# Miniprotein binders against p81326: the designs that were tried, part 202

Target 1, 226 residues: p81326
Amino acid sequence: MLHFGGFIMEINHISKILEKEREEYIRNKVEEYLKQGFSKDDAVNKANQSWRTYIGHRIQDVIYNLLKKFLKDSGLKVTTDKALNNRNLPEELDKVKRLIAINYGEYLFLPDADVIVYKVENNDIKIIAIISVKNSFRERRFETTYWKLKLKESPVTSHIKVFLATPDKDNEISYKCPNGKPKKMRIILEYELDGIYFLKEDFEETEKAKHFGKIVEDIIEISKKL
Short names: E, the ipSAE of ESMFold2; O, the ipSAE of OpenDDE; V2, 0.75 times the mean of E and O plus 0.25 times the DockQ between their complexes.

## First folded at step 17 (miniprotein)

Design md2 (at its last read DockQ between E and O 0.86; V2 from the best seeds 0.84)
Fold by ESMFold2, last read:
Structure md2 (fold): chain B 226 residues (1-226), chain A 85 residues (1-85)
Amino acid sequence: as target 1 above (226 residues)
Amino acid sequence: GSPEEEYRRLIEKAKKLIEKAKEALKELGNPELEKRAEQLIEFAEYLIRLAEEYLEEGKPKFAIEWLELAVRFLQMALELARKES
């Protein structure tokens, strides 16, 4: 039912609505920075940087709330990196944090994750998936693959699925061979990650590259195996 | 008319759709479809809260976009509540 065309098509409107905001956002931020005394060139650069941060947070928030609503009746819980970085964690979230931490000698660090899906059974916590949300691939192009490889190295984290969710508005990873030439970023991301979920209609679908609307049932099916 | 008037019309439409979908769910008798419809309603309610944030920020045209999306999810919930899959 969640894979039917209507659901998938409506989910693709999320990124379209957010993109309509871009021009007005940038115009307002440029004016704000000009009032602060920045040159026009600096104001434009700062406004574009501000937009990238703003849109990333908005996409992540929508994805978090979508997953939270559609996964709860399957016994699955959802949290975020921001929530796990709070100083005074509830016991449940403290356990989630410890279960995804990566060992670097005497230091323990969290992988960069935007959204974390987990299950609680008999006070036992099982991490199901981490979803990285990326609006663009200008920086940190392969960060998500690094964290997948690190999670695979330990038996306590090797089961964790690592997904990438993206509108990919600039078509940086939408096709494997867009002009008959291999697109390195798409090929490596698809090879290393457990899935890429597109918040748009036009991309090359594969077993691992899917419409974002399919992620809910994929996570539910994975959770049943654990 | 005005963006604020359009927003109020869409909110009333959304409230009516929620009411109709929940009433139809009482007679559905299919727990799986009830679950799916309720999830659509709850996500639409989140989208309504997001639209309210935009309205409070003085961005009524974008608030309307989010509210229209919420209405589409509510229409899907109502359709599920009236049919067996």
Scores: ipSAE 0.826, ipTM 0.921, lowest interface PAE 0.7, mean pLDDT 89
Fold by OpenDDE base, look of step 17:
Structure md2 (fold): chain B 226 residues (1-226), chain A 85 residues (1-85)
Amino acid sequence: as target 1 above (226 residues)
Amino acid sequence: GSPEEEYRRLIEKAKKLIEKAKEALKELGNPELEKRAEQLIEFAEYLIRLAEEYLEEGKPKFAIEWLELAVRFLQMALELARKES
């Protein structure tokens, strides 16, 4: 129990460490854009957009590596949508890519899949889960739910669990009804997704909304049922 | 000390903890705890590499933060590895 508590606390530090870069990053980018001839307002806006992209990639990379290490001994493999964008894929990853593809008639498209967890048994690949990592929800708030719904429409992909991992730094989805007012985004995300995992302490825990520290165990348990 | 000195101190501390944890694992009779401890060590090693990247980017202050996190994970690994001893 003590070790689990410690693990949870250290997971929470990941987001805190990343957020410490913000002030310095913004300052440097503002200066850069000013030198390029942008107005002060434009420079600030561009710097903030750049930061969102930067921090988003950073947290995705950390979470990917965390899951990769902690799922390894369970015989589970982890990849990313970025890795699947390669023209020359190994056979295994090519199969993974095909097994998460969504049919739009004449075209197949991949869902946004920051992290993909799968297993290989008897040369067959089974996709277990897709994890969307979001640092903030300012843009494309329901994109993850769209992909979940699309995956659910096909018998090929309907079994795939879709999880959201977030520090929710702006408290957009941490509580369902703060001050008696329903948070539409939290309610919808929790309803449509298979789980929401928080890299923070201050959130309303439910059956589907849990601390990120539980995601490894949950994924392993799901993998045993497939 | 300087950020560079603190970084060096933490790297040495991390290396020592890795060695201690690995040694303790050899004596651990619980396979589940062994796996968990190894996972913590491997993740800490990733964080050390991440810290190195930040250092190379000229951000020693943030590199130190990642190393401190790595050290804490290594301490957890060592604690698990020593649980049955």
Scores: ipSAE 0.854, ipTM 0.934, lowest interface PAE 0.5, mean pLDDT 92
ESMFold2, look of step 17: ipSAE 0.811; ipTM 0.919
ESMFold2 (binder alone), look of step 17: mean pLDDT 82; pTM 0.801
ESMFold2, fold request of step 18: ipSAE 0.802, 0.800, 0.810; ipTM 0.914, 0.912, 0.919
ESMFold2 (binder alone), fold request of step 18: mean pLDDT 82, 82, 82; pTM 0.802, 0.804, 0.804
OpenDDE base, fold request of step 18: ipSAE 0.848, 0.849, 0.850; ipTM 0.932, 0.933, 0.933
ESMFold2, last read: ipSAE 0.818, 0.813; ipTM 0.919, 0.917
ESMFold2 (binder alone), last read: mean pLDDT 82, 82, 82; pTM 0.804, 0.797, 0.803
OpenDDE base, last read: ipSAE 0.848, 0.849, 0.848; ipTM 0.932, 0.932, 0.932

Design md3 (at its last look DockQ between E and O 0.75; V2 from the best seeds 0.79)
Fold by ESMFold2, look of step 17:
Structure md3 (fold): chain B 226 residues (1-226), chain A 85 residues (1-85)
Amino acid sequence: as target 1 above (226 residues)
Amino acid sequence: GSPEEEYRRILEKAKKILEKIKELLKETGDPELEKRAEQLIEFAEYLIRLAEEYLEEGKPKFAIEWLELAVRFLQMALELARKES
């Protein structure tokens, strides 16, 4: 039998496909913002921000659809934070939302949960994992670790695995420094999270830092133990 | 030819691969490999729908990139199905 990771290693090229679109996307957005009356400098900044939002949503959508297709025959369901923020939630998704939300006194917030994997047993819902999708770490680079720590604080959420999925196109966490020292961001992310899954071929592999193709197998194994 | 003509040619190739996979899966004796091949097909079908979105937005060269990725997934499903024959 073919190893599962080999089947979806081709998805590691999604960042490369999207990057071919980047220059045309930014050029078109700059033109659009200039027509709206923004200065050239403002139009460029807005276009770059628009690109970062676009590529993040596209990568999340691809990951969502991959997991949905590859997990369904294992009795696992997949949703997104976007779906959970709809005003007219079906009862099943309303329960998912309540099971991952964190209480801050007067406020209730969803963690950084771009993609959520859960199962339904006897009308009961068990959250298996959340996957945070990051294309780059320009800001709020430790937000995912904060949410993991908050989920660990309660017995009702402490079992939830928190994963990071990233192409890491700028090599911010993929390799050690040239002198062989680990990068601080990589150390903290790897220590606190349950796994980092790279959407690319080359990076420093560890027990927690794996090819993205391993995520389906890992989620299935976790679900069997919960 | 035009990018749209190239897209149609690649799509026809994808459909031929899919037909062959379905033919071979009728002969399979391994339900886990059947499941895996069908998952690859379903994801490839998602990628084809994504490529179609790019085509509808007037971006045929990017549509081709996504369609080629879909074909790669179909080729993987084909290879899996052939190992069971």
Scores: ipSAE 0.769, ipTM 0.903, lowest interface PAE 0.9, mean pLDDT 87
Fold by OpenDDE base, look of step 17:
Formats: C-alpha cells, sequence, structure tokens
Structure md3 (fold): chain B 226 residues (1-226), chain A 85 residues (1-85)
C-alpha cells in the first residue's frame, strides 16, 4: 500500500536529517559543560550522553506521528508509554495501561513501549502491537527482547506483537553474518521479536527483518486477525 | 538569501502544493487513493510543525531540512491526487 518507491526513500531521510544535528549539538553541549567546570573529557562524555537522549526522543516522536497518521484510517489508535504515565488517565488509556502491564507478583510494571497500537471494538480494547524505537543499541541491546518474553508469559499479553524500529546507524543488527561472523544481537533480536523494521536501505532482509515502510501494512494485517 | 528567507520560500511552496492537492481531491473517484493522499498530507503537516519548532529554537538550517521533507511528502500526495482525477 505505502510501498510506492518514494515513500521508502523518504523514510530513510528521517534518520539522516536527525543525524545532521549531532555535530552542532555536541559542540554546544561541550561548551556548556566546560563553562560548568567539567574537564574536557567529562564534557565530551556528558555531551554524547545528552545527544543519545535527545536524538532518541526525536526519532521516537517522528515514528509515533508517522504511525498515528498512517494507521488512523484502519480504525487503529496509537499511544505512547509517556502518555500512560499520567496520574489522571482517561478510561480508554487506563485500560490500555492495564492491558500491557506485566505481573511481578505484588507489583505491576509496564514494558518499555515507545509506541502502542490498539483498537477499540464494542468498548473493548485489544492491544495489537508495541513498537520499540531505537536509534542505537549500545548498552540497551536486549531490553526489547526481555519485554517480549515477559509479555509472552501471560495469556493476557501473549498475543501482543513486539516490533523493533531502528535506523541502525552503526550497523549493529543490519546483517546476520557479516564477513562470515554471526552477529549475536541480530540473530537473537530477530529470533525473539515479532519483527525488526529498518529505517535504512542497507540491511539483510528476511521474513522478520523488513524495511520500516512495511510496518503499517503488517500491523493492519495483524489487527484483522485479533 | 538568508536561511530564514529560504525557509519562507519553501513554506510557500508547500502551501501551494497543498492547495493544489485540495483542489484535485474534490474530484476524486478512488476512495483508497484519497485516503493515502490524506495520510501523506497529514504527515507532511506534522513535519511542517516540526520545522516550525526548529525555527523557533533558532535552528533554521535544520528547519529547512524538515520542511523540504514535508514538501516531498506533499508531492507524493499530489501525484496520487492526479491519478484520481
Amino acid sequence: as target 1 above (226 residues)
Amino acid sequence: GSPEEEYRRILEKAKKILEKIKELLKETGDPELEKRAEQLIEFAEYLIRLAEEYLEEGKPKFAIEWLELAVRFLQMALELARKES
């Protein structure tokens, strides 16, 4: 549906545009931290950490809005974990929050859910998918996998699809066996998750590893089966 | 011209494309293509707002990048609208 050649190309530009800010952002933050009395090394490290947070939020927001716009005509709704962190939730979002909660005995906790796709039918909410958006993996390599496994443990949440969306700018998971060496992260993530969607062109495509342009259609198809 | 002037130029281009799409969609015969065009338009409008945020933050260079992306989405919508007419 959205696979007109132009759409895929423009999706790839999202990450490229965001990455253009990096040099200026780092420079400004380094200067700021130096003025605060940090050493050069500390200032650079802090600036890089700040950038990771900043760019992570930016790409999540863009992807959220993209999915929101392209899923709405299918009767699907989209929210975020941030929206669920409010004390006073509307009834619908309160139900969504409860339906993605993971049981730890005396406690319920929410999975990391950058984007949550659900439908409302006859006042019943069905959670369709959770999309984790990662600009880079670094220290958080298997967090999404953990949440997928935890969701699978309950009959309440076991049907929820968990997807990863990433530009994979550092080529951490773009290929399974580059140069004949298995990429542990790619193999595990592809095995455990319901799908990986790339906001880039250069990756190894498989049944579960696809271009991000396919995610809308895949979600719609899943929604029809639930 | 200045980055601000270039931003304004591109914004006007986006507005013109949007008006053209709206005109063409009045004569649409394919509901599916219409929906696709509308989705593209709405996403483009989001990108325009994003560009405005960057402009307000004093980052006109990056604002232009987002605005140009918005224009490309509008152009895709325009192409769909033309096929329906």
Scores: ipSAE 0.834, ipTM 0.923, lowest interface PAE 0.6, mean pLDDT 92
ESMFold2 (binder alone), look of step 17: mean pLDDT 82; pTM 0.789

Design md4 (at its last look DockQ between E and O 0.74; V2 from the best seeds 0.81)
Fold by OpenDDE base, look of step 17:
Structure md4 (fold): chain B 226 residues (1-226), chain A 85 residues (1-85)
Amino acid sequence: as target 1 above (226 residues)
Amino acid sequence: GSPEEEYRRLIEKAKKLIEKAKEALKELGNPELEKRAEQLIEFAEYLIRLAEEYLEEGRPKIAIEWLELAVRFLQMALQLARQES
């Protein structure tokens, strides 16, 4: 129990460290864009856009590696959508790719799947969970929800759990009804997704909204039922 | 000290903690605790590599922050590994 508390606290530090980089990153990028001949306002806007992309990838990589290490001993494997975007995939990853594909009639498309957890039993692959990692919700608020709903439409993918992991630094979904006003995004995401996991302490905990430190155990439990 | 000196100090501390944790694991009779400790060590090793990337990019302050986090995970691993000793 004591060690779990420490683990939770250290997970919260991940997002804090990443945020410490922001000021320096923005400053450097602004200078770079100014040298390229952009106006100050344009340089700032471009720098902020660059930061969002950069930090998004960084947090995804950290979470991927965390899940990879902490799920390994449970016989669970972890990959990413990026790893699946290769022409020559190993057989295992090719199967994973096919098992998360969504049917659009003439076309198959992959959901946004920052992290994919699966198990291999007797050469059969079972997809357990997809984790979407979001640092912020500015322009892609319900994207993860869309993919969850699409995955439900097929008996091939309907069992796949879809989780959202976020530090939610702007408190967009941390609370359901702050000051008596419903947060539409929180309510919808919690309703449609299988879980929301926060890399922070200050949030409204529910059955589906938990600290990120619990995600490993939850995934392992789900894997035993599949 | 300079950021570079602090970085070197933390790297050496991390290396020593890894060694101590691995040694303690050999004496640990609890398989579950052993697995958890190993997971913490492996994740800490990832964080050390991440810190190195930041250092190579000329960002020693952020590198130090990642190393400090790695050290804390290693300390947790060592604590778990020593619970049955």
Scores: ipSAE 0.841, ipTM 0.931, lowest interface PAE 0.5, mean pLDDT 92
Fold by ESMFold2, look of step 17:
Structure md4 (fold): chain B 226 residues (1-226), chain A 85 residues (1-85)
Amino acid sequence: as target 1 above (226 residues)
Amino acid sequence: GSPEEEYRRLIEKAKKLIEKAKEALKELGNPELEKRAEQLIEFAEYLIRLAEEYLEEGRPKIAIEWLELAVRFLQMALQLARQES
């Protein structure tokens, strides 16, 4: 039912709404930084950085709430990296954090796991999927791939699905062979990740590259197999 | 014609759609469709709260965009609750 065509179409409007506010947001932030004494060039750069942070957090928040609402009746729970970074963590979330942590010798670090889907069965927690939300691939372009590879190194975490969710407005990964030449970033991301979910209409759809609206049923199906 | 008037019109429409969908759900005999419709309503209610945040920030035009999206999700919920589509 969630692969209902209207659901997919309306989900793609999320990124459109956020893009509609971009110019106003940037203008207001530039004015704010100029008043703080920054040069014009510095104010513009800071405003653009502010926008990238803002839109990333907003997209993540909407995705978190969407998954939370649509997965709850399938026995699945959803949390975020922000929630896991609190110092006074409830026991359940502390276990989630420990189950996704990656060992770097004397240090443990969390992967880039903007949104985490898990289930609880008989006091056991099973991590189902980690969703990385990327608005742009100008920086940290393969970070999500790195985390998938690290999770595959341990039998305790190798089952965890790693998804990328993106509007990809600049078409950085939307097509495999634009103009007849392989797009390295798209090819590697699709090969290494368990799925790429686009918050837009125009992209090359494959078995792993799908409309974001399909993610709910995909996660439910995966959870039934674990 | 003001953004505030348009927002009020849309919030009234959203409230009516929620009421209609919940009433239709009382007579729906399909647990899976009931579950899906309620999830759509709950997500729309989140989108309404998000729209209120923008309104409180003095950004009614963006608030309207989020509220229009909420209305579309509510229309889908009503369609499911009436076993349409």
Scores: ipSAE 0.819, ipTM 0.924, lowest interface PAE 0.6, mean pLDDT 88
ESMFold2 (binder alone), look of step 17: mean pLDDT 83; pTM 0.820

Design md6 (at its last look DockQ between E and O 0.79; V2 from the best seeds 0.81)
Fold by ESMFold2, look of step 17:
Structure md6 (fold): chain B 226 residues (1-226), chain A 85 residues (1-85)
Amino acid sequence: as target 1 above (226 residues)
Amino acid sequence: GSPEEEYRRLIEKAKKLIEKAKEALKELGNPELAKRAEQLIEFAEYLIRLAEEYLEEGRPKIAIEWLELAVRFLQMALELARKES
């Protein structure tokens, strides 16, 4: 029990490491864009856009590898939206894709799910949870809640837990009432989602808002209840 | 003093911790603790591979940060394998 407190603390260093490289990354990208002929203002804007994509993808990769390592001994499998978008899927992944896809008339779309956790029993697949990774909330603020609501519309997907994982370095959703004023984003996300998992130490912890290191035990417990 | 010298020191430390944790696991009778220690080692090995990618890209300072995190997880694995708090 007390040992796992250290686990949670060390996992929160992931986002700290990525922030330490930010200045070098931005400087190098600005230089690259300037050499391509962009103005200084355009180069800076493009470098910041590049950083947001870079840090988001890196966090997703680390989360995927963490969950894969810590869930495998509980009979749980982990895949990604990238893996599900391949043209020739193994039968198992094809079933996973069909079990989370949402129909929009003539079109079929996957929810915005960076990481998907599922189990396989006698060739039957049960989707346990999807995790959306968000580095910032300047744009697409309620995208994850939209997908949760769509998944609730079908008996096939209504059991799927939808989690948000975020470093939230700018404190956009870290507190319910910062400075005494309700934070709409935090309150709605916490109300609608099954959980918010923070990759940092300083946030308001609740039943649904937790340190990211707690996600492994939560997923395992959910999987037992089916 | 150089980042490359610091990285070399840390990778040797990580290798020693992996060896120590593997030896301690041979003596551990608790399957749940052994499972958790093995998971910590495997995740640390991923972090080491990530650190190596940064080093190969000529970014030794950030590689050191990832390697330091890997060492911390290996220290936790060793503590768990020895039934230490």
Scores: ipSAE 0.803, ipTM 0.914, lowest interface PAE 0.7, mean pLDDT 87
Fold by OpenDDE base, look of step 17:
Structure md6 (fold): chain B 226 residues (1-226), chain A 85 residues (1-85)
Amino acid sequence: as target 1 above (226 residues)
Amino acid sequence: GSPEEEYRRLIEKAKKLIEKAKEALKELGNPELAKRAEQLIEFAEYLIRLAEEYLEEGRPKIAIEWLELAVRFLQMALELARKES
């Protein structure tokens, strides 16, 4: 067994390294927007929004690569919604895309799926899990929950596990009832999702709320039952 | 040393660790441990590439931090690979 403690600690460093870039990034972007003629307040707001987008993509890429490497020997494949946004897809990815699509009558739409885990058995594709990666919850707090509920509505997608991975830098969902006050977001996300995985140490652990270091094993176990 | 010198030092350290870990894997009889060690090596190699991207962007300090993380994963891989040795 991987000295689970060491692996966990190193995972926590991922978000710490990414956050070290923030001050420099913001400063540079503020300067850029000021030069474009924006007010100081507008420049700061735009810089912060730019940072959220930037850091969101970075953490998603790291988590994608982590899962890809640590799941490969279990016969599991990993892709992203971005990879599915192509006109010419290989047959395998085209099938993956179709198997996660949500029916809205005349239209099919894809859920937000930062990471998609699937297996191929006898030329059939089975979607195992979708992982939503969120660095912060400032804008779209329950979006992942919406997609989970929509996936449950179809027998084609109802088996798909939906997980949330986050460093939760602002401690929005780390605890259920800090100081005796219920955190609505934590309670709802934990209730509706199949799991929440934290890239940090300081959180309330439950059956569904775990350290990110456990996600690989959990996914492998689920894959054996599907 | 300069950030550039430190970066070079860490790259060389990482390369040596990869070699040592791969050599140790050849002697490891436990297939599960071998798989885990290989996974750690491959993830570390990704982190090295990530560090290179930051270096190319002119951010050597952040690049160094990613390399340090890569080195730690490689050390873990080597430790796993040597357990039956």
Scores: ipSAE 0.844, ipTM 0.933, lowest interface PAE 0.5, mean pLDDT 92
ESMFold2 (binder alone), look of step 17: mean pLDDT 83; pTM 0.815

Design md7 (at its last fold request DockQ between E and O 0.84; V2 from the best seeds 0.83)
Fold by ESMFold2, look of step 17:
Structure md7 (fold): chain B 226 residues (1-226), chain A 85 residues (1-85)
Amino acid sequence: as target 1 above (226 residues)
Amino acid sequence: GSPEEEYRRLIEKAKKLIEKAKEALKELGDPELEKRAEQLIEFAEYLIRLAEEYLEEGRPKIAIEWLELAVRFLQMALELARKES
């Protein structure tokens, strides 16, 4: 479609807006912490930590709403890990939660599944994909690959596609061999996951590493095979 | 010239684009293009609500950025709606 390339470019504006917000956010938080009596170094560290939490939730919310709007006419439903952690779950969401949970003896945990795509077919729920949203890889670098491997261990979850969505502002995984040196994190993430979707223009494209705007059609295509 | 004045002009533009796109959809004979245009409008409406949240927080410059993005999606929706008119 003639406008599909334009859709991809406009989607990448999301991360550009968030980048513009960062400087104002950090400045305001540093000022707030200084007024509370923290040293400048401590205030800066606290402000950066606050930003990472804030931006992670914001990116997740935008992605959730995008997928919800663009997938609904294909019979696909979207939910979040926050919604699934509600003790008073509707029956449908309780089934979604059970279908992605991993058993650790006496404990049951959800994988890193910020956004979950599923469908209802013949009164059964089929999990299509989970999307992990990562703004930074400074901590928990390979968490998403761990969850993919755990999901592959059971026949009931092995079909679930695991995607990573990221602006990757600091180019931590944007290229396989920056400056001629293999980037372990990018190589392992791309190998183990079903796809990496970038909310920016400048990255090395591959069959698994794509512009985020392509995720909708990829999910729809996968759902037709299940 | 203030950010609040710029926001006010953009929200009026967005509302007009929504009306025009929805009206054009009534005459569109292509179900797939109708679906795509409606999805673009719905996502733009979300972006407008997000922009309003920033405005209410006293952050009009960022609110304008989200609203400008919403307008771009609405313009795409209108362009799709007019392809089969």
Scores: ipSAE 0.830, ipTM 0.925, lowest interface PAE 0.6, mean pLDDT 88
Fold by OpenDDE base, look of step 17:
Structure md7 (fold): chain B 226 residues (1-226), chain A 85 residues (1-85)
Amino acid sequence: as target 1 above (226 residues)
Amino acid sequence: GSPEEEYRRLIEKAKKLIEKAKEALKELGDPELEKRAEQLIEFAEYLIRLAEEYLEEGRPKIAIEWLELAVRFLQMALELARKES
């Protein structure tokens, strides 16, 4: 129990460390864009856009590696949508790719799947969960919800749990009704998704909204029922 | 000390902690705790690699932050391995 508390605290530090890089990153990028001939305002805007992309990838990589290490001994494997974007996939990953594909009639498309958790039993692959990692929501507020709903439409994918992991640094979804005003995004995401996991302490905890430290155990439990 | 010196100090500390944790694991006799401790070590090793990337990019301050986090995970691993709650 004591060690779990420590683990939770250290998880919170991940997002804090990543945010410490922001000022330096922005400064450097602004200087770079100014040298390219952009106006100060344009340089700042471009730098901020670059930062959002950069930090998004960084947090995804950290969470991917965390889940990979902490799920390994449970016989669970972890991959990413990026790893599936290859022409020559190993048989296992090719199967994973097919098992998360969404049917649009003439076309199959993959959901946004920053992290994919699956197990292999007797050469059969079972997809357990997809984790969407979002540092901020801004323009992509309900993207994860869309994919969850699409996955539910097929008996092939309907069992796949879809989770959201976020530090929610801007408190966009940390609380349902702050000051008596409903946060539409929090309410909808919590309703539609199988869980929301926060890499922070200051949030409204519910049955579906938990600290990220619980995600490993939850995934393992789900895997035992599949 | 310089950021580079602090980085080197933390790397050496991390290496020693890894060794101590691995040694303690041999005597633990609890498979569940052993697995958890190993997971912590492996994740810490990832963080050490991440810190190295930042160092190579000329960002020693951020590298140090990642190493400090790695050290804390290694300390947790060692505590588990020693059955010290």
Scores: ipSAE 0.838, ipTM 0.929, lowest interface PAE 0.5, mean pLDDT 92
ESMFold2 (binder alone), look of step 17: mean pLDDT 83; pTM 0.805
ESMFold2, fold request of step 18: ipSAE 0.816, 0.814, 0.817; ipTM 0.922, 0.922, 0.921
ESMFold2 (binder alone), fold request of step 18: mean pLDDT 83, 82, 83; pTM 0.806, 0.804, 0.804
OpenDDE base, fold request of step 18: ipSAE 0.823, 0.825, 0.825; ipTM 0.924, 0.924, 0.924

